Miniprotein binders against b1l550. Designs and how they scored, part 5

Target 1, 279 residues: b1l550
Amino acid sequence: MRLPEELLERARDIHSEAPSHRIKLDRVGSFGLKVPVEFKGFLLLAEADVWVSLPEGRRGVDLSRQVEAIYELSNPPKDPFSLCREAAISLLEKLNYADSSGVSIRFDAPLQDGESLKYYGVEISSIASDEIINKIRVEILGMTACPCTAELIRAYKSSEIAATHTQRSLGILEVSTKAEHPDPDKLASIIERAMSSPLRTYTKRPDEGGLVIRSLSNARLAEDVVREMIHLFLEEFGHLPEDTHILAAVRSMESVHMHDIYAERSFSLDEIRKEISSH

## First folded at step 9 (miniprotein)

Design re19
Fold by OpenDDE base, second read of step 13:
Structure re19 (fold): chain B 279 residues (1-279), chain A 82 residues (1-82)
Amino acid sequence: as target 1 above (279 residues)
Amino acid sequence: DPVREAKLYFRFAKFLIRWAERLLERGDVELAAEWYKEALELLEEALEIAEEAGNEELIKEIKEEIERVKKLIEELEKKLKG
């Protein structure tokens, strides 16, 4: 039911009114939009959040313009990196009262796993103000084997491959930078290489055995995994600006406990370089 | 398939060797030596299985690795006694 145009003309623009309390808001927008993106030759339906700042003198944001901004840029579908950046800029242009904008796009990224596909979670974001900050978060599951239990069993049973419990572990890398978004496949690879072993979608029996043995032979604490992630990240992405911020984290879904083990480190490239160089 | 089994043990041993090498790089000589010894045991098992299977190429490869690892263990043990 379309309201008569006459009624619309008489209606006050509520969004442009002065608020009862003159307070600036940092983020106002639409969350959970569905937008198509093209990623590595795949057409994916991604979830998107779009927002802008709201000045103290304006009651509300024109939400329709925000939605239009991202959908206009999503047809035809494009890569999520460009979409985020362009949409963030477009939001500032369309909503001239905003001094900052942001776009976040989330989807499961396909990753080749032999003849099959696995996936990792990715969130790509851009925030625009006086500068553009690009953010990417990658989450991928791997396997960790406990070195402590392995050592205990080894001590008890001499001359056998040390059995230990294994668990699923979620590795997380989040990068915020003024440079272009880091390659999410590379980030996912770093996480997988930092784990005891990767997970596989499809394994033949011999391959499965090899995967398990690899994990046992590469037993790592959650703390070890995080440190390894940081190390590998520095090797691959050490060329990023010094003010680049990184979060490296692991959540191990412990198989012998009801709770999870969690480890993280947040740092800038400048900070971590100074830390490592001091040793 | 005994050949597949032998290859599996051989691969496992190689993983342990790589880890031992990393331990050495960190200065953990004692722990590295232990891991090399475990790798050696796996190599020897792999060899036995490969010999039973009659795979000459695999036997040769495993024997070469055994000799390499044995030498490494000897060197590390000398370092630890010294």
Scores: ipSAE 0.000, ipTM 0.165, lowest interface PAE 14.7, mean pLDDT 86
Fold by ESMFold2-Fast, scan of step 9:
Structure re19 (fold): chain B 279 residues (1-279), chain A 82 residues (1-82)
Amino acid sequence: as target 1 above (279 residues)
Amino acid sequence: DPVREAKLYFRFAKFLIRWAERLLERGDVELAAEWYKEALELLEEALEIAEEAGNEELIKEIKEEIERVKKLIEELEKKLKG
C-alpha cells in the first residue's frame, strides 16, 4: 500500500490547525523511547520520555522533532544527566511554539557489592523553560526490623536474645532543584544508612550472621527511617538552593501483615530549616 | 513528515544495533540480546510508518533489517539456553 503525497501533506497541516477547544496541554510527547547511556563506566539501555507544552491555539506537536532531539544527543552514549539536560534544551530550540520541554530517563544503576553488582532504580528529569529544573528519584531496597515485636519477645520469654521478624523496605529519595542533579550513589547511600541494614547480592557465611545481628540490633520503624534519611540528606546536600524540594519515603513490606506500611515527608530546604530551628 | 519520521526511527534502531554489537564484543550476550530486541521494536515502528507513507524503497530496506535482527536474536537466545 502507498499513500498519495497530498494525504501526507494533510497530516502535516493537522498539527498546526486550531484545536476543537482552546486548552493548553502541559506535556505532549514521545514516551518509552529506548536510549543507550553511559553511567560511571557502565553502558546501559535506559528508557526515556520526551515532551513539550502545547499552546492552546495549536492542535498537535511534531513528534519526529522530539525523537530527533534525543537521538542526535545519544550518539555516542552520554552520561544520562547531561543527555537529559541537553535534550530538554534542544527540544525548545527545535519546537519554537513550546514554552517548556522535558526529558525523563529511567535506568537501573549498578552499585559495587563486593566482587558482584547490585542495582537500584534511578529516574532523572530536566524541565526547561526560562530556567532548568533538574529532578532525580532514587529507589533502593533494604531491610528493617520491627522494634515492637523484638520487645514483645524479650518481655514474654525474659530472653537476653532479641528476636523479631525482618522485612524488605523500599527507600525513596526524590530531589527537585535548579542545581545539577545530585549524585544518585550518594542518595542510595543515604537510604541504605538509614535502614536497619542493606541488602546484598552475595553474602559469605560469616558475613550473613553479621547482617542478621546488625538488623536485629538496629530495629527501626518506617517513620524512623524517613526521619534518618532527612537528617542524612541535610548533612550531605544542605548546600543546595533553598527552594530545592525533597520527598523522603519508605514502604515497608511487613512480613506479618497482608498490607504494607508507608511513611513520607515532602519539604523544601527553606521549610525544613525553619521547622528544625524553631526548637 | 511521515517519511522523515520513519527514517529517524530507522536510524535510531541502527544506532541501538551498533551498541548491541559492542556489548557482544564485551561478552555481555544477555544485554546484547535485550538491545537487539529493543532495536527490533523500533524497526517495526519504522516499518508501520513507512508503509503508511508508501515509500517502497524504505519499506524494503527496513524489512531486510528486521529479518537480519530477528536471526541475530534467535542465535543469541540459543547461546543463552544451550
Scores: ipSAE 0.011, ipTM 0.515, lowest interface PAE 8.8, mean pLDDT 81

Design re2
Fold by OpenDDE base, second read of step 13:
Structure re2 (fold): chain B 279 residues (1-279), chain A 82 residues (1-82)
Amino acid sequence: as target 1 above (279 residues)
Amino acid sequence: DPVREAKMYFRFAKFLIRLAERLLERGDVELAAEWYKEALELLEEALEIAEEAGNEELIKEIKEEIERVKKLIEELEKKLKG
């Protein structure tokens, strides 16, 4: 049922009205949109959030224009990095009352695992204002082996290889920078290398055994993993601007406890460099 | 380092063997047999890697352990069938 055009012409533009309370909003937009993206040769359906700021004198945002902005740029599908950046800019252009905009795109990134594929979670974002800030969040599961239990067992009975419990751990790297988005595969690699061992989609028994051996031989606390992540990040991405902000975190799903262990560090490149140099 | 890798597999296999021995002491024959089989697989992998590395001493040691474990498995399987 199409509303008569005459009624539409008489309808008030509710969004352009003055609000009852003159308060600026930081983010107003559409969340959970589905957009196609091209990533590493794969065509993926990603989830997208788009938003802009809303000035105090405007009741609502033109949501249709926001959706239009991202979908126009999504056809044909392109890489999510360009899509985020371009869409953020386009939003500011289309919605001239906004002083800031943002786009976030989330999907599972395919990663080669021998003859099979595994995946990691990625969220790519761009925020536009007077400057453009690019943000990327990578989440990937790995395995950690507990060094404390290993030491207790070793103390009780001498063994060449210390047995210990293992658990799955979620590693997180979030990077916000004025530079281009860091390579998510490299970030995922850093997380995996910082853990006791990576997870595998498919393993034969000998391969599985090897994975376990590697884990046991590289027992790490959640705290150790975070520190290692930071160390490896600095080696790979130390060239980023000094005002680049990083969150490194691990959530260990402890196998011997009913709760998870969590560790994190938030820092700028400038801050962490000063910290390391002071030692 | 292939030699290091082979030694890792070999050490882990030995650990599993010790575990299996303890299981036997507890009367868990079936579970012990399973762990001996897992140990055997690791020993075979260790052997392959050691052979590739050309470490004769390690090859000999692994082969001796393989033969020992195979005999144990055979004995346990007989016990489980009987």
Scores: ipSAE 0.006, ipTM 0.197, lowest interface PAE 11.3, mean pLDDT 86
Fold by ESMFold2-Fast, scan of step 9:
Structure re2 (fold): chain B 279 residues (1-279), chain A 82 residues (1-82)
Amino acid sequence: as target 1 above (279 residues)
Amino acid sequence: DPVREAKMYFRFAKFLIRLAERLLERGDVELAAEWYKEALELLEEALEIAEEAGNEELIKEIKEEIERVKKLIEELEKKLKG
């Protein structure tokens, strides 16, 4: 039911009032919005969060203007990178009391896997102020095989390829940069190449056997995977601005343990180059 | 040296148990329960390594500590819910 227009006109403008306490808030917004996006020829339903900073003298944000900002830019659907950047800028333009704005968009990205598709996780954001900072996080499952157990069994059985435990491992690359968002397919490729083997959506028994053999022949610790991801990242994206920040991480869902193993490294391009050059 | 490695995890688990005991003495039951659970995970890791090493004395000692900590966690969880 629609409330009478006269009642709305007489209501206090609560959002523009002074708050009970004069405290700035960093992020106030509409979270969990569903927005259509076009990604590499696919129409996807993504989840979006939109937010702005709130100054100490203002009680609240106009949430409806935030929703309008991203919805206006979502019809017709566009690529999620342009949507993210343009919506963040639009939020600052429409909500002039804000010092900064941000937009985060999450979706499962399709990736060609033989004759079928597999999916990996993507979260992108753009944070706008006097400059724009673009962030992307890619998560993809792969397979790792334990080199320690492989070596023990190899010694015991005198075989070239030792049996060992294998497990799903989640690889993570997160990049924050003043440049455009890196291509998530390239980030996913880096993660998969660093793993013992990729995972597949659909396999027949001969293909499954090959995947297992590949994993066993390329046994890697979570620590090995993180280092390889960083090495491959620098080869592909070393041209990004030196103040670009990267997080490389692996969560190995160990089949022989009741817990997961986790390894990570965060760094700036400037920092990692100095570290590597010291050797 | 897996025996050295297992003993290292076992010593660290015991360290966390001592921290949890101090938290209990202060009345921080919820935080103490969390640290006992973390210690339990380290004890389980120590047990796995000790089993691979075949050190029967160490296996027995770690298993006894695991059982003690599990019972204590159960007791604290009941106290928090009750």
Scores: ipSAE 0.000, ipTM 0.074, lowest interface PAE 21.9, mean pLDDT 82

Design re20
Fold by OpenDDE base, second read of step 13:
Structure re20 (fold): chain B 279 residues (1-279), chain A 82 residues (1-82)
Amino acid sequence: as target 1 above (279 residues)
Amino acid sequence: DPVREAKLYFRFAKFLIRYAERLLERGDVELAAEWYKEALELLEEALEIAEEAGNEELIKEIKEEIERVKKLIEELEKKLKG
């Protein structure tokens, strides 16, 4: 049922009114939008969040304009990096009362795994104000083998294989930078290499055995994984601006406990370089 | 280290062989044969890696074990058909 146009013309613009309480809001927007993106030759349906700041003198945000901004830029589908950046800028242009904007796009990124595909989670974001900050978060599952249990078993009896329990672990790298978004495939690779072994979509029996053996040979604490992630990140992305901020984290879904083990380090490139050089 | 990797595969294969032996002791001939076959596959992988590494001693040891396991599989298969 379309309301008569006459009624719409008489209706006051509620969003432009002064609020009862003059308080600025940091983020107001639409969350959980679905937008098409092109990523590595794949057309994907991604989830998107769009937001802007709201000044103290304005009651509400023009949400329709926000949605329009991202969909206009999504047709035809483009890479999510450009989409985030361009949409963030467009939001500030369209909503001139905002001093900041942001776009976040989330999807499962396909990753080649032999003749099949595996995936990792990715969230690509851009925040615009007086400057543009690009953010990327990559999450990928791997496997960790516990070195502590292996040592206990070894101490108890001689074993040909350092038997230990294994578990799934979620590795996380989050990068915020004034530079272009880092390559998410490279970030995923860093996480996988930092763990005891990667996961596979499918395995033949010998391949599965090999994967387990690899895990046992690379037994690592969650703490070890995070440190290795940081080390590998510095090797690959040490060229980023010194004010680039990184979060490296691992959540291990422990197979012998009811709870998970979590480890993280947040740092800037400048900070971590100074730390490492001091040892 | 390819040599280390080959040794790991070899040790794991030996573990499976021991498990298969235990299965035989329990009278589970069919299941034992399956695990011997798994062990054989791992031995073959170990051999490939060892050959790439050029470790002659390890190559020899793995080859000897391969022949032993193949013979065992053949014997078990005969028993299962008979």
Scores: ipSAE 0.006, ipTM 0.241, lowest interface PAE 10.2, mean pLDDT 87
Fold by ESMFold2-Fast, scan of step 9:
Structure re20 (fold): chain B 279 residues (1-279), chain A 82 residues (1-82)
Amino acid sequence: as target 1 above (279 residues)
Amino acid sequence: DPVREAKLYFRFAKFLIRYAERLLERGDVELAAEWYKEALELLEEALEIAEEAGNEELIKEIKEEIERVKKLIEELEKKLKG
């Protein structure tokens, strides 16, 4: 039923009232917004979350101001990195009771692969307070091949390329930094180079045979892939601030098991450099 | 201000409609259909807010746009099946 205008006009401002309990909330906002973005010449439909911190003395957040902040900046579509950063800053300016704000944007990024396209997952965020922290997570599928089974079969057959099981593996790189977001294409490239072989959207049988042979000749454990990803990351992005935090991970969807295998390492640049200098 | 909120959703929906139109011009029927569907969701949200606000002119404008977009989606879905 529609409420009378007079009643709404005299209604209490609920969100500005004191709450029942004086407890700060870390993230209050609008989640699952659809926003257009322009990524490397592609116009994409991205999903966005926007939030602010809510102080202990305030009951609620002005959600309409959050929607205004991101929609105003998304028309016309712009690159998701600028949108993320600018919207986070705008949220703090529009909602002065908040001591922090954040924006997260998720999309599938197209990647040129010969004459075809493939896609990888991207999630970026910017969290604004008295400084800005930029985070990016890239996920891309590749192929791994088991070196243990390869060695057993090689011993029996004396084959130059040992038969073994292969499986899809999901490579993950997440970076949190005070600097600009790293280029996701470079992060995706690092992940693919660390794998036994990349996957393709379209493959003819001769090309398919080539990918399998490449994978078999470059057999790698999930642990090997994570270490290689870290090595390649340091070569490309070792210039980032020392307090930059990285997560490198691989989830191997094992073809001979009912379960997955997972390997990860979290580190800051200052931690990993000290560790490597002792090796 | 609910009228301002309804207008914001309506403005964004119209933007997505223009974006879908550009995708159709490029021959990207499937992606255009998806953006029209997203625009329809925003229009329906705008309508609900406008109805609560009692702005008759805005309600009429949004309803007309909803019917137009629904027809476009139906036409594009036929192309995708054909």
Scores: ipSAE 0.000, ipTM 0.285, lowest interface PAE 13.9, mean pLDDT 81

Design re21
Fold by OpenDDE base, second read of step 13:
Structure re21 (fold): chain B 279 residues (1-279), chain A 82 residues (1-82)
Amino acid sequence: as target 1 above (279 residues)
Amino acid sequence: DPVREAKLYFRFAKFLIRLAELLLERGDVELAAEWYKEALELLEEALEIAEEAGNEELIKEIKEEIERVKKLIEELEKKLKG
């Protein structure tokens, strides 16, 4: 049923009306769109959010134009980095009343794990205004072994390797920069290396035992993991602009407690460099 | 060296068992059971490696420990269900 053209015109007119309350909105858009992207040779269906700012004098945003902007750029499928940047720019061009726009694309990124595949969560974003800010968030699960229990066991029985409980931990790196999006695989690698051991999709029994042994030999607090993440990040991405903002975080799903342990540090590259140099 | 590897797994299993024992002493029965299960898995791996290595003494020792741990798990599971 084609809605009568008159109704469509009236609907368009509603969005251009003055609002009852003249208040600017920071973000108005469509969330949970599905868009195809090409990532590392894989064609993936990603979830996308698109938004723009809304001035105080406009009642609503032209949502159809937002959706059109991202889908036009999504055919043929392209890398999510370019898609985010281009779509953010396109939104500002198409919606001239907006002073800012943003695009966020989320998907599970495939990661080779021997002969199998594992994955990590990634959110790629770009925000456009007078400048373009690129943001990437990587989340990957790993395993941590608690050093506290290990110390208790060592105190009781002198052993070179102390047993301790292990737990799943979610590592998070979020980077906001005026430079290009950092490589999400490298970010995922940093997180995995900062933990006691990585998780594996497929393990043979000996391999599983090996992972446990490695975790036990590399026991780390959640705090240790975050610090290690930051350290490794600086080694790999220290070349990014000084105003680059980073969030490093870990959520450890504690096996001995019903609650999780969480640790984080938010910082700019400039701030953290000054902090390290002061020691 | 497969024998060395088997011994390593066996030692780790023993440490987990000790941890489980400590947890039991604290009244953490559920967590203890979980650790015993993990220990059992390591023991089974140790056994497999030891069997491949043909070390009869080690095989025997691991098997005895497996039986002990299995019994403990069963007892704890009964306690948790009751």
Scores: ipSAE 0.000, ipTM 0.162, lowest interface PAE 12.7, mean pLDDT 85
Fold by ESMFold2-Fast, scan of step 9:
Structure re21 (fold): chain B 279 residues (1-279), chain A 82 residues (1-82)
Amino acid sequence: as target 1 above (279 residues)
Amino acid sequence: DPVREAKLYFRFAKFLIRLAELLLERGDVELAAEWYKEALELLEEALEIAEEAGNEELIKEIKEEIERVKKLIEELEKKLKG
């Protein structure tokens, strides 16, 4: 049904009205938008959230301006990092009542795995105000093996290869920086190298045996994995600004327990350097 | 500007349609169907805005694309079931 144009002309501008309560809102926007992105030669359909701050004296946000900002920049598809940064800036320019804007883009990133592909999770954000903050979160599954049980069995049987329980573990690296987003492939590589063994999309029986033996020979606690991830991160990305903030975490789906084991550490580069040098 | 806004949604919908066509040529039927469905939502938004603006030529163009995309989605969904 089409409404008369005269009625539309006389309708109130709800967004510009005073709210029921004079309270600022931190994030108001369009969440779960589908946007095309080009990532390292792959055309992917990503999911995006776009938002702005809303001042205490304004009832609502112009959602059409938010959609316009990201869609204009999505055509043609571009890399999700440039899209994220440019859309956040565009939102702040288009919506002059806002003090800050943000864009978050999520997708499963393809990673070459022999003749096949495997996927890891990527979420990138850019938050614009008087400065721009870039954030990236990478999650990838790997394998861990319990060193405590391995050592007990090794002592018992005097074997070079110890039996122990193995489990899937989710590694997480999150970086917030005023510099450009770190390369997610490098973050994924750090996580996999810190694990007892990587996981694969496809394995043949001999390859499965090899992965299990590798995991058993490189047994690591969740705590070991987090420390190794931090060590490898500092080797690769220690050049980032000192106020760069990192979260390193592992969630292990323990095969011998009904519950998961979780280990994490948050730090700034400045903080971790002081901690390491104090020992 | 409602006309500018409607044209933006329409332009972006047509772009997603083109990407879906390329995915279909590559044999990515499931992903192509996703992109066509997203394009349809954008076309329907464009139509509402164009109708409010009273641009009859634009309304006609958008309605023609909606009909075409709905037919394509129906055909792809039948193929995915079959």
Scores: ipSAE 0.000, ipTM 0.249, lowest interface PAE 15.2, mean pLDDT 81

Design re22
Fold by OpenDDE base, second read of step 13:
Structure re22 (fold): chain B 279 residues (1-279), chain A 82 residues (1-82)
Amino acid sequence: as target 1 above (279 residues)
Amino acid sequence: DPVREAKLYFRFAKFLIRLAEYLLERGDVELAAEWYKEALELLEEALEIAEEAGNEELIKEIKEEIERVKKLIEELEKKLKG
């Protein structure tokens, strides 16, 4: 059914009319779009969100223009970093009533694991206004071993490697910066190195044993993991602008409890440097 | 060696107490109370063994710790009921 042209024109008029309540909105857009991206030689189908601000005097946004903006830039598929940044800029150009725009792209990033592949979650974002802010969030699972239980066992039996319970832990690094998006593989590596051990897609028995021994020998609290993540981040990315904002977090899926343990620290590079230097 | 055994139980109880203290600092009062209770059981076992061994010094030390832990449990239970 072709909607009569008159109805389409009327619908366009609705978006441009004054709202009943003159209130600015921060984000209005389309969420859950599917867009192709090229990442590390892989063609991936990513989920994308696109939005703009809406001034107080406009009832609605031109959603079709938003969708068009990102899809035009997605053909041919390109890297998600460029796509995100370019789309954010394009949105502001196409929707001139907006003072800010944003694009977020989410997908599972492939990561080489010996002869197989594992993955980590990544969300790449750009927000455009008077300035462009690039954001990246990396989530990867690892393993933590509890040092508390290890000490308890050691009390009864003197062992170099004390038995303890292990659990899966989700590590999170989120970086917001005026610089280019940080390398997500490096962020994932930081998270894995901060945990007791990484997870593996495929292990032979001897390798599995080695992984477990490593975890037991490197027992860490969730708090330890977060602190280590921050430390490693500073070593790798300390060159970023001082106003760069970081969230480091761990969610430990405790194996002996029905609940999870969560730890986080939010900070700017300037703030954390001052904190560390004061000790 | 009964003295060695008593010391082992005592040491393990002390570890549990430290963990309970840590949990308490984190605001997990219920779990801390449970661990204190477990520590108390171990202290009581340690005391029994130490008494059998006739080690007066160890007996005294364990008894002092038992009284401390009992008081802590009572305080925590009051907080949980209130």
Scores: ipSAE 0.000, ipTM 0.149, lowest interface PAE 13.7, mean pLDDT 86
Fold by ESMFold2-Fast, scan of step 9:
Structure re22 (fold): chain B 279 residues (1-279), chain A 82 residues (1-82)
Amino acid sequence: as target 1 above (279 residues)
Amino acid sequence: DPVREAKLYFRFAKFLIRLAEYLLERGDVELAAEWYKEALELLEEALEIAEEAGNEELIKEIKEEIERVKKLIEELEKKLKG
């Protein structure tokens, strides 16, 4: 008991001391924290990162205060969007020397797939300073099919050629906005609708054949998928603030190549509206 | 303050244990086992920090909880295998 007291008495407040070099740090914090969240009726264990800016005159950050901020707000579990925003604000309140704070929360979101569940990736963040910027990234796998293969099949009526220009493709939508986070299920739906067909957790062979045939009938290049995702995004979320930034991307794991095909477009709502209206 | 940090990890581990118990009452054995495993990792981190801090009472409490949770995980894994 004596030894811990001696250590505590000798310990200076290291965090409040001047650093060896007067350099500001953009992000200092606790990364890889496990936090419970409630997402659309599911209790999930998410992974969180929390950080604050550190001024040039201060040696360190009170890490225990950061962990307290998010854990206090995660008990009882709440939706990850509210948790993200509230924790970012709480960090600035608890750590007065910081000019900005941030929280990122990652989880695999369940999505109903017939009688089964499938999962898609969600990462959300909130960065607080004089304003709050909310960011969400959704990634979901789907299927794409080569239009060239579809055209060849149509041309050769008697051909039973193995139609294997289908491949798994990863669709990505990332949104950064001063408004609330967009609904990730709607973002996932946009991605799936832009693909040749969705992927399933469980498929019987007759259903599997149907998915392949539908994919070939709805053949799309990665470039086509990105354009369709942007079109569908504007229909659903065109009401967001003009300075909202979006990244739409597709990574196609081409079955006939040793490499992937990648297509992307980043834009603000203001930028894309002017581009579309000029044509 | 390492003692404060150890206690924080310990409290959070206990919170996850309560959530795992809730999942067991709901019949979700697989998910409960995963949450107990996450709680065990937090308990082990709390133990390392408490040992570095030299807080004997806290070390004892954390070790007792680790042994309890390990037994629960073994029981649940046995049910899942059988």
Scores: ipSAE 0.000, ipTM 0.413, lowest interface PAE 11.6, mean pLDDT 81

